# VHH binders against NH(3)-dependent NAD(+) synthetase (nadE), part 26

Target 1, 296 residues: NH(3)-dependent NAD(+) synthetase (nadE), of Coprothermobacter proteolyticus (b5y8q4)
Amino acid sequence: MNTAMEETQRIEQFLRKALVSERKHGYLIGVSGGLDSAVVLKLLVQAVGKENVLGLILPDRDTEKKSTTLARSLLEQEKVPYKVISMTPLLRHLGVYKDMPLFLLPTRGLKESIVRRFYNDYTKKLNKPVFFAQWEEPPTQLPYFYEGIAYYRIKHRVRMATLYYYAEKNDYLLVGCTNLSERLIGFYVKYGDDVCDVAPIAHLYKTEVRQLSEYLSVPEDIRNRPPSPDLIPGITDEYSLGINYETLDQILAGLEEGKTAEDLKQLFPADIVELVINQVKFTQKLEGKPYMLKRA
Key: E = the ipSAE of ESMFold2; O = the ipSAE of OpenDDE; V2 = 0.75 times the mean of E and O plus 0.25 times the DockQ between their complexes.

## First folded at step 12 (VHH; framework vhh_sonelokimab_d1)

Design p4 (from n6 with Q99E; at its last look DockQ between E and O 0.07; V2 from the best seeds 0.00; counts 0 for: pae E 18.2 > 2, placed apart)
Fold by ESMFold2, look of step 12:
Structure p4 (fold): chain B 296 residues (1-296), chain A 124 residues (1-124)
Amino acid sequence: as target 1 above (296 residues)
Amino acid sequence: DVQLVESGGGLVQPGGSLRLSCAASGFTFSEYAVGWFRQAPGKEREFIGAISYSGDSTYYAVSEKGRFTISRDNSKNTLYLQMNSLRPEDTAVYYCAAEEGWYDLEDSSEFRYWGQGTLVTVSS
């Protein structure tokens, strides 16, 4: 990555150019209270002005209160107009919350503990973190495995649908907050948080987004939060991945620089290197398009 | 019929505290988004905050800045608003509101069901 100043200028120009090219007046952004959306929000305000940005906070039953509080605080500090729209009624009517009966547990702490026990069991039985195993059939029947996948993924898709509705109501472009680390290993939900009109940080590793957040003066309480989609109690990105972003990004950057698996195994544990390399190759085969016959 | 009944309003001194209640009946309270609004004399209805059906998430208008706390007790079908550090500018009729669908919780026109209101006066 260039210096934070140079990279900010590049992204700001990119954001301005996209509005002109698409003949739009502004950007719609989902603000989660996490690092990536905070960085993108700061970039949007600097690029096109607060009057041309609309924020959307999209909590559901399992969203931590702190996430919503931080999202509101940031939007107010930046003086960006915003709306809060609960996803809970739609998810309830779809039956999503019945598939995972966490509502029977009296506290969030107990919900988190139970969820973490399931993840630990999955990790042991699958001999890999659950994130990496989700793309293949498990070797044995696991309770709630597919229900858990559907539970997690539908929340992203409901958010995506809501974001586009409000973007189109305002004739705005939808900006995405996916970073390069997530793109390279497939840490996104197909037709969920991977869809947008403009993706201003998709070329930056997570650790580079963190560096940019310091330059942009993102509030410290956001910068210090563990990354999380905040969709399932107790599950952060690194808990699901079983790898911290510092290690992940160093391996990914090494691959970008042309280092071989052998080169990387001299620097990092061999099993982690293989896990990441195999995931990157698997993700490269994903095109995000339906299978289609060619015209005869 | 669906009913929302606010209570707990009254006269309070500046800097004081007050707790409002909203009793719900005639619908499955735990399936509704619920929130508080207020309307000062001669002003438009103003969003205060809302709470998720489980109570796990709350959302507040920025102007409240931690002075107000929304909670709910689904076993009693009751929504609460704890107000601290009250100011004369908080004088208003306070309303609870409920809506089942997926709506903009800050837009009062999105809520189908409303209470009759309870008056809060912050004076002298």
Scores: ipSAE 0.000, ipTM 0.157, lowest interface PAE 18.2, mean pLDDT 83
Fold by OpenDDE, look of step 12:
Structure p4 (fold): chain B 296 residues (1-296), chain A 124 residues (1-124)
Amino acid sequence: as target 1 above (296 residues)
Amino acid sequence: DVQLVESGGGLVQPGGSLRLSCAASGFTFSEYAVGWFRQAPGKEREFIGAISYSGDSTYYAVSEKGRFTISRDNSKNTLYLQMNSLRPEDTAVYYCAAEEGWYDLEDSSEFRYWGQGTLVTVSS
């Protein structure tokens, strides 16, 4: 990566050029209260001005209150207009909450505990973190396994749909907040949070995004929070991955540099290296979907 | 139940001042932007101004800048409208409204919650 300053300038120019090329006048961004969206928001404001940015906060029943608070605070600080739109009514209407009746639990703490219990049980039975196994047929039927997957994915997709609605309504481009680390291992919901018109940090590892966040003066309370999609109580990114982003990015960067699996296994746990490598390969295959016939 | 209750309305002479209050209940007031609208007889409802959830930002209609001041006290769940140099044309029912976002505030449809209104009559 370039210096934070150089990269910031590069991304800003990229964002400005995208608007010109697409003949649009602004950007729509989903702001989650997380680091990635915060960085992107800062970049947008610097690139095109706050008057040309619209933020959406899209919480649902399972969204941590603090996330919304941080998102709102950041938007307020940047003087960016924003809307808060709850997804709960729509998700409820779809019956999503009935599939995973977490609402029966009286406290968030309990919800988190129960979810983690299930997650750990799945991990044990799958012999790998759930994220790495979500595309595989489980050896035995796991209670609420598919419901959980559907529960998680639909929220990202509803967010995506909502974001595009408002982007189009305002004749704005939708900006995505997916980073390189997430992209390489497929840590996103296809046709969900990966869908956007412009992805300004898609070329940066999570650790690079963190460096950029410091340079951009992203609030510390955002920077210090564990990365999380905030769609299921108790499940953070690193929890779901079973490794931290520092380790992940080092492995991914090593691969990019041409290091072999054996080289990496000298530096990192062998099982982790194998998981990451296999996941990267799997993700590459996923990009080829949907399955289609070639013209005869 | 969500409630917004305006108070402080009444009869005032031209050039006079009046302070309206809006008491909120049934929702987390401190997380909402709140604002004031008014509707005169035979006229459309018009935006006066709004204040952000933190109180750090305010936005006023161009026509009302300088005479009207909006403030809030989150500890009391109360929104205020200080009106100075009142004119007969300020005669209207004044409404408080609340919304979580901060966008297109002049559009009444952007506000989720509304009060019942309080009548302000400016007359000699």
Scores: ipSAE 0.823, ipTM 0.921, lowest interface PAE 0.5, mean pLDDT 93
ESMFold2 (binder alone), look of step 12: mean pLDDT 80; pTM 0.820

Design p5 (from n6 with D104E; at its last look DockQ between E and O 0.80; V2 from the best seeds 0.00; counts 0 for: pae E 16.1 > 2)
Fold by OpenDDE, look of step 12:
Structure p5 (fold): chain B 296 residues (1-296), chain A 124 residues (1-124)
Amino acid sequence: as target 1 above (296 residues)
Amino acid sequence: DVQLVESGGGLVQPGGSLRLSCAASGFTFSEYAVGWFRQAPGKEREFIGAISYSGDSTYYAVSEKGRFTISRDNSKNTLYLQMNSLRPEDTAVYYCAAQEGWYELEDSSEFRYWGQGTLVTVSS
């Protein structure tokens, strides 16, 4: 990566050029209260001005209040107009919450505990973190396993749909906040949070995004929060992955540099290296979907 | 139940001042932007101004800049409108309103919660 300053300038120019190229007047961004969206928001404001940015906060029943608070605070600080749109009514209408009746639990703490319990049980039975097993048929039927997957994915997709609605309504480009680490291992919901017109940090590892966040003076309370999609109580990114982003990015960077699996296994746990490598390969395959026939 | 209750309206002479209050209940007031609208007889409802959830930002209609000041006290769940140099044309029912974001503030349809209004009459 370039210096934070150089990279910032590069990304800003990229963002400005994209608007000109697409003949749009601004950007729409989903702001989650997380680091990635914060970095992107800062970049947008610097690139095109606050008057040409619209933020959306899209919470649902399971969204941590702190996330919304941080998102709101950041938007306020940047003087960016924003809307808060609850996804709960729509998700409720779809029956999503009935599939995972977490609403029966009286406290968030309890919800988190129960979800983690299930997650740990799944991990044990799958012999790998649930994330890495999402595309595999479980050896035995796991209670609520598919419901959980559907529960998680639909939220991203509903958010995506909502974001595009407002982007189009305002003749704006939708900006995505997916980073390189997430992209390489497929840590996103297809046709969900990966869908955008412009992805300004898609080329940066999570650790690089963190460096950039410091340079951009992203608030510490955002920077210090564990990365989380905030869609299921108690499940953070690193919890889902079973490794931290520092380790993940080192492995991914090593692969990019041409290091072999054996080389990496000298530096990192062998099981983790294998999981990451297999996931990267799997993700590459997934990007080729949908399956289609070629013309005869 | 969500409630916004305006108070402080009444009869005032031209050139006079009046302070309106809006008491909020039934929702997390401190998370909402709140603002003032008014509607005169036979006229459309018009935006006066709004204040962000934190109080750090305010936005006023161009026509009202300088005479009207909006403030809030989140500890009291109360929104205020200080009106100075009142004119007969300021005669209207004044409404407080709340939205969870900070967007299209002059559009009344963007506000989710509304008060019943308080009448302000400016007359000699």
Scores: ipSAE 0.881, ipTM 0.949, lowest interface PAE 0.5, mean pLDDT 94
Fold by ESMFold2, look of step 12:
Structure p5 (fold): chain B 296 residues (1-296), chain A 124 residues (1-124)
Amino acid sequence: as target 1 above (296 residues)
Amino acid sequence: DVQLVESGGGLVQPGGSLRLSCAASGFTFSEYAVGWFRQAPGKEREFIGAISYSGDSTYYAVSEKGRFTISRDNSKNTLYLQMNSLRPEDTAVYYCAAQEGWYELEDSSEFRYWGQGTLVTVSS
């Protein structure tokens, strides 16, 4: 990555150019209270002005109150118009909460404990963290396994649908907040948080996004939060991955430099290196479009 | 029960000032953006201005020319409207209202909770 200043300038130019190219006047952004959306929000305000940005905060029943509070505070600090749209009624009507009935537990602490017990059990039985195992047929019946996958993924898709509705109401471009680390290992939901019109940090590792956040003066309470989509109690990015971003990004950067699996195993645990390398290869095969026949 | 109660209305001479208050109860006031509307007899409801849930941002209708100031005190669950340099056309029932977001502020249909109003009459 260039210096933070040079990279910020490059991204800002990219954002301004996209509006001209698409003949749009502004950007719609989902603001989660997490690091990536905070960095993108700061970049948008600097690039196109606060009056040309519209924020959405999209909580559901399982969203931590801190996430909404931080998102509101940031949008108010930046003086960006925003709306809070609860996803809970839509998810409840679809029946999502019945598939994982956490509402029966009286405290968030109990919800987190139960969820983590299932994740730990899955990890043991699948012999790898749940994120890496989600495309495999489990060797034994795992209670709530597919329900949990559907529970997690549908929330991203409901967010995506809501974001595009408001983008189209305002004739704005939808900006995405996915970073390079997430893209390389497929840590996004197909037709969910991977869908956008413009992706200004898609070329930056998570650790590089953290560097930009300091330059952009993102509040410390956002910068110090563990990364999380905040959709399931107790599940952060690093809990789901079983790898911290520092380690992940060093492995990914090593691969970008041309290091082999053997080179990386000298520096990191062999099982972690194999998980990451295999996931990168698997993600390279993923398609964002349906299978189609060629025209004869 | 959710309640917004305006107070401070009354009769004022042209050029005078009034401070309206809106006391909130029955909901988490600090999680709502709040604003003021008014309605003169026989006219449509008119947006005056709004303030974000933290109080850090305000937005005013262009027609007010900086005569009005909106503030809030979340510790007292109270919204305020300071009106200066009042004119006879400011005569109206003034309503406070609350919405979950800070978007489409001039659209009264986006405000979930409403007060019953307080009458302000500007005349000699």
Scores: ipSAE 0.000, ipTM 0.212, lowest interface PAE 16.1, mean pLDDT 85
ESMFold2 (binder alone), look of step 12: mean pLDDT 84; pTM 0.857

Design p6 (from n6 with D107S S108P; at its last look DockQ between E and O 0.86; V2 from the best seeds 0.00; counts 0 for: pae E 3.2 > 2)
Fold by ESMFold2, look of step 12:
Structure p6 (fold): chain B 296 residues (1-296), chain A 124 residues (1-124)
Amino acid sequence: as target 1 above (296 residues)
Amino acid sequence: DVQLVESGGGLVQPGGSLRLSCAASGFTFSEYAVGWFRQAPGKEREFIGAISYSGDSTYYAVSEKGRFTISRDNSKNTLYLQMNSLRPEDTAVYYCAAQEGWYDLESPSEFRYWGQGTLVTVSS
């Protein structure tokens, strides 16, 4: 029995059942040109047919052209209808680009260099990678720290709003592409890319999604890209995390198997193990909804 | 700066053939799906057909099956419409149009860029 084959069949059945149960006409998917959305797109087409899937490509000013090119190519290969909708006008109207005035820098290379310099300075001053540091009160004033957080997160929320508009306009379910690795460490934006109607790969580690992508014949140039939401110049998932997904997933899988922190420190650097374990605990304590009084 | 320029229109007898061209400039033609519309005197614009950004997919209005062929040459930034077995009711101004996507192709509102049109007259 092939593990990828069995898992594909299970996900396809899940997708078909959800569509029937919710009495919807199809699925709406955001296609980024990255691995996770490509895998989910392939699964949707196999489960419910290309005529029942609508793709949205949602670039903004900071999105690499390659991301849009790969997304378009995949949607055309799969014969799925799609729209390309730039988020730039809305983000500009909100003033997002003025808060992070990267438009004053003449080349993408310079934008990436400056952004990475701020990330490096934050990492040094907070003594941990930016993803893990974002939840801490910095001991000193850090320039652009909160502006950068808002800059990153608002883009996910604008995308979420746009995705739901088109899903509801077409009477479709919104499918999400968040994987288990992201869910366990909270590597998503609250009320952004974590919001969907159906989440077909939420039970799979990133490295398992990569294995499934090979089985599903996702194009190699998508499979080999460094993971990134492609919202800030120069910032990939692994740059922000300071850990590659292979290492992260091995630690997470070890925790699921019942290994202790001390067991894992025999295999991985102690500081990395502590970062991941603390983040998993932190994520478990977060509530995805507002604080509310109980009814008296 | 963005331009779509149709050419190749003219007078042709019923049963004849005509090939229209649409030259694109000022945008990345190879990223856009492109299509043809026409507008006969006193009528609204009517969808004819479209071809995807790569040229691998085509879609035609039901009324135009079998007589018209859409093709593109991305190296020349040009869209073509081959029209055969022309009839007097094909008399119209023919427009090319472009959208970034492959969606709701019969709706003119989904097309971002438009040409100025080329007149085709089919009469004895």
Scores: ipSAE 0.405, ipTM 0.784, lowest interface PAE 3.2, mean pLDDT 88
Fold by OpenDDE, look of step 12:
Structure p6 (fold): chain B 296 residues (1-296), chain A 124 residues (1-124)
Amino acid sequence: as target 1 above (296 residues)
Amino acid sequence: DVQLVESGGGLVQPGGSLRLSCAASGFTFSEYAVGWFRQAPGKEREFIGAISYSGDSTYYAVSEKGRFTISRDNSKNTLYLQMNSLRPEDTAVYYCAAQEGWYDLESPSEFRYWGQGTLVTVSS
């Protein structure tokens, strides 16, 4: 990566050029209270001005209150206009919450605990983190396994649909907040949070995004939070992955540099290296979907 | 139940001052931007001003800048409107409204919650 300053300038120019090329006048961004959206928001404001940015906070029943608070605070700080639109009514209408009846639990703490218990049980039975196994047929039917998958995926997709609705309504481009680490291992929901017109940090590892966040003076309370999609109580990114982003990015960077699996296994646990490599390969295949016939 | 209750309205002479209050209940007041609108007889409802959830930002209609001041006390779930140098044309029903975001503040449709209004009459 370039210096933070150089990269910031590069991304800003990229963002400005995209608007010109697409004949648009602004950007729509979903702001989650997380680091990635914060960085992107800062970049947008610097690139095109606060008057040309619209933020959306899209919480649902399972969204941590702190996330919304941080998102709101950041938007306020940046003087960016924003809307808060709850996804709960729509998700409820679809029956999503009935599939995972977490609403029966009286406290968030209990919800988190139970979800983690299930997650750990799945991990044990699958002999790998759930994230790495979600694309495989489980050996035995796990209770609520598919419901759980559907549960968090639909939220990303509903958010995506909502974001585009407002982007189009305002004749704005939708900006995405997916980073390179997530993209390489497929840590996103297909046809969900990966869908956007412009992805300004898609070329940066999570660790690079963190460096950029410091340079951009992203609030510490955002920077210090564990990365999380905030869709299921108690499940953070690193919890789902079973490794931290520092390790993940080192492995991914090593692969990019041409290091072999054996080389990487000298530096990192062998099982982790294998999981990551296999996941990267799987993700490459996944990006080729939908399956289509070639013209005869 | 969500409630916004305006108070402080009444009869005032031209040049006088009046302070309106809006008491909120039934929702997390501190997370909402809140603002004031007014509607005179036979006229459309018009935006006066709004204040952000934190109180750090305010926005006023151009016509009202300088005479009207909006403030809030989140500890009391109360919104205020200080009106100075009142004129007969300020005669209207004044409404408080709440919005969870900070967007298109001059549009009544962007506000989710509304009070019943309080009548302000400016007359000699």
Scores: ipSAE 0.883, ipTM 0.950, lowest interface PAE 0.4, mean pLDDT 94
ESMFold2 (binder alone), look of step 12: mean pLDDT 84; pTM 0.850

Design p7 (from n6 with V62D; at its last look DockQ between E and O 0.89; V2 from the best seeds 0.00; counts 0 for: pae E 2.5 > 2)
Fold by ESMFold2, look of step 12:
Parts: C-alpha cells; structure tokens; sequence
Structure p7 (fold): chain B 296 residues (1-296), chain A 124 residues (1-124)
C-alpha cells in the first residue's frame, strides 16, 4: 500500500471518476458501526461531499444496540443524511427467526452463549472453524447447521436488496465495503454484501484498512471494535474464522510475495497455514455468474 | 405505549412569545431526531423545524427562520419550541414528531411517531 495520504487521494480520485463515468451524482452506503464502512464513509465525504452521500443503517433483531449508536454518531459527525430501516419485520414475516429459535432465550447474553456453544460444537465435529467448514457435508447431523447458514446469508441478501432499492430510488451508485482479505478467502455472501457498483477498498487487506482508519480520524471506539457483520449474536469475524486478521493478512501477504507453504509454516501454525492456502485456492474457483451453455 | 405529549399552547397576542414542550415516553428519545409541524384550519400540515438525536444539528423551514428556536433535553426526554414575534397566521395546532434518522425532514411521512397536538391561537 502507498502511504495513507497517497492511497486516500488515489481512492478519492477513483470515486470521483466513477460518478462521471456512470453519470451519477452520489453514493449510497450501508453504515454498520464497523471499521470498513466507517473508512469508506470518510473517503466518500472527502471525495464527493457530504451532500452527495446517503447512509443507511439496517439493523435487525440480533444487531447490537452499540452498532446502531456508533453508525448514527458517525453519520451525524460527518453531516451525512441517513435513514434507519429495521430489517426485523421483513425477516420475521419471511419466517427467518423461526429457523433459529433464539426468541425462547430471555437475554442477549444467553443468546450469545448458546450460539457460541453451537459454533464450538460445529468446530469440534468438523475439525475446522465454522467459516471453513460451511461448504462441507457434515459427517453427522449437526443441529441448525444449514438453518444457521441460511439465517446468516438471507440477512445479507435482504440488506443488499434494500441498499439497491434506495440507491436506484436516488439515482446513486451503491458503494461496497468488502476488503481484499475478505475477497481472497471468500468471506462474503454471494449476491449479498459482495454486490455493489463501486468497491473502493477491495484492493486493501483488513490491516491496511485499519491503517487508513487512523489517518482518516475514524473514531477510536469504532477502530477498536472486533470486526463483525453483527447478524448473529456473539459471532465476530475472527470467531467464525478461528484466525485473527493480523495472522490472516500476514499469511495472505506472504503468498502474494511468493512465500511457499513451508516458509509460512515456519512462522505460523501449520494447520492455520493449510486452512488459509486451501481456502484461497477454493475461492479462486468460485464463479461470479451462473453456469450457462455456450451458443451452438 | 409510545407517547408524545405537547403542552404550552394557548392564547397569545400578536408580537408575543410562547414556549411549547413535547414530553416523550415509551421509546428511546435520545435515538430519534424530533421536530415540529403545524396545521392551521383548512390547511395542509406544514414543517417548522427539526433537531438531530444528539441536539448538534438543527434544520428549519425557510418560512419560519429567525423567529422559532428548537431545542431538546435528552435527560428529560423533552423537545422544545420557542416561538417569538407571533403573528395571527401562526394560529395552528402544533405537533411534535420523531424519526429514526435525519432524512427528508420536511416530508411528514418520514416521521414514525406523532403527538396529538396543542392549539396555539394568536389573536388580539
């Protein structure tokens, strides 16, 4: 990555050029209260002006109150207009919450404890953290395994649909917040949070996004939060991955530099290196479009 | 139940001043932007102004600039409207309203919660 100043200027120019190329006047952004969307929001305001940015905060029943509070505070600080749209009524009507009967539990803390117990059980039975195991057929019945996958993914897709509705309603481009670390290991939901018109930090590792956040003066209480989509009680990115981003990004950067698996195993646990390398290879095979017959 | 309860309305002479209050209960007042609307007899409901959830930003309709001041006290869950230099055309029912955001503030459909109103009559 260039210096933070140089990279910021490069991204800002990219954002301005995209508006001209697409003949649009502004950007629509989902603001989660997390690091990546905060960085992107700062970049948007500097690139195109606060009056040409519209923020959406899209909580559901399982979203921590702190996430919404931080998102609202940042949007107010940046003087960006915004709406808060609860996804809960739609998700309830679709029956999503019935698949995961967390409503039987009286407190958030108990919900988090139960969810983490299920994740720990999955990890033991699959011999992998849940993120890496989600594409495998389980060797035994795992309660709520597929329901949990669907539960998590539909929330991203409902959020995506809502974001595009408001982007199109305002004749704005939808900006995405996916970073390079997430792209390389497939830590996104197909036709969910991976869909956007412009992706200004897609070339940056998570740890590089953190560096930009300091330069851009993103509030410390956002910078210090564990990364999370905040869609399932108690589950952060690193809990689902079983790897912190510092380790993940060092392995990914090592691969980019041409280091071998054996080189990396001298620096990091062998099982972690193998998980990451295999996941990168798996992600490289993923299709971004449907299978289609060629015209005869 | 969610409630917004306006108070402080009444009869006042032209040129006078009046301070309206709106007491909120049943929801987290400090998370909502709040504002004032009014409706004169036979007229459409009109936006007066709004104040952000933190109190740091205010926005007023052009027609009311300079005479009205909106403030809030989140510790008391209360919104205020200070009205000065009142005129007979200010006679209306005044409503407080709340939205969870800071968007299209003049559009009444963007406000989720509404009070029942308090009557202000400006007459000699």
Amino acid sequence: as target 1 above (296 residues)
Amino acid sequence: DVQLVESGGGLVQPGGSLRLSCAASGFTFSEYAVGWFRQAPGKEREFIGAISYSGDSTYYADSEKGRFTISRDNSKNTLYLQMNSLRPEDTAVYYCAAQEGWYDLEDSSEFRYWGQGTLVTVSS
Scores: ipSAE 0.477, ipTM 0.817, lowest interface PAE 2.5, mean pLDDT 89
Fold by OpenDDE, look of step 12:
Structure p7 (fold): chain B 296 residues (1-296), chain A 124 residues (1-124)
Amino acid sequence: as target 1 above (296 residues)
Amino acid sequence: DVQLVESGGGLVQPGGSLRLSCAASGFTFSEYAVGWFRQAPGKEREFIGAISYSGDSTYYADSEKGRFTISRDNSKNTLYLQMNSLRPEDTAVYYCAAQEGWYDLEDSSEFRYWGQGTLVTVSS
């Protein structure tokens, strides 16, 4: 990566050029209260001005209050106009919450505990973190396994649809906040949070995004929060992955540099290296979907 | 139940001052931007001004800048409108409204919650 300053300038120019190229007047961004969206928001404001940015906060029943608070605070600080649109009514209408009746639990703490219990049980039975097993048929039927997957994915997709609605309504480009680490291992929901017109940090590892966040003076309370999609109570990114982003990015960077699996296994746990490598390969394959016939 | 209750309206002479209050209940007031609208007889509802959830930002209609001041006290769940140098044309029913975001503040349809209004009459 370039210096933070150089990279910032590069990304800003990229963002400005994209608007001109697409003949749009601004950007729409989903702001989650997380680091990635914060970095992107800062970049947008610097690139095109706050008057040409619209933020959306899209909470639902399971969204942590703190996330919304941080998102609001950041938007306020940047003087960016924003809307808060609850996804709960739509998700409720679809029956999503009935599939995972977490609403029966009286406290968030309890919800988190129960979810983690299930997650740990799944991990044990799958002999790998649930994330890495999402695309595999479980050896035995796990209670609520598919419901959980559907529960998680639909939220991203509903958010995506909502984001595009407002982007189009305002003749704006939708900016995405997916980073390189997430992209390489497929840590996103296809046709969900990966869908955007412009992805300004898609080329940066999570650790690089963190460096950039410091340079951009992203608030510490955002920077210090564990990365989380905030879609299921108690499940953070690193919890889902079973490794931290520092380790993940080192492995991914090693692969990019041409290091072999054996080389990496000298530096990192062998099981983790294998999981990451297999996931990267799997993700590459997934990007080729949908399946289609070629013309005869 | 969500409630916004305006108070402080009444009869005032031209050149006088009046302070309106809006008491909020039934929702997390501190998370909402709140603002004031007014509607005079036979006229459309018009935006006066708004204040962000934190109180750090305010926005006023161009026509009202300087005479009207909006403030809030989140500890009391109350919104205020200080009106100075009142004119007969300020005669209207004044409404407080709440929006969870900070967007298109002059559009009344962007506000989710509304009070019943309080009448302000400016007359000699």
Scores: ipSAE 0.883, ipTM 0.950, lowest interface PAE 0.4, mean pLDDT 94
ESMFold2 (binder alone), look of step 12: mean pLDDT 84; pTM 0.850

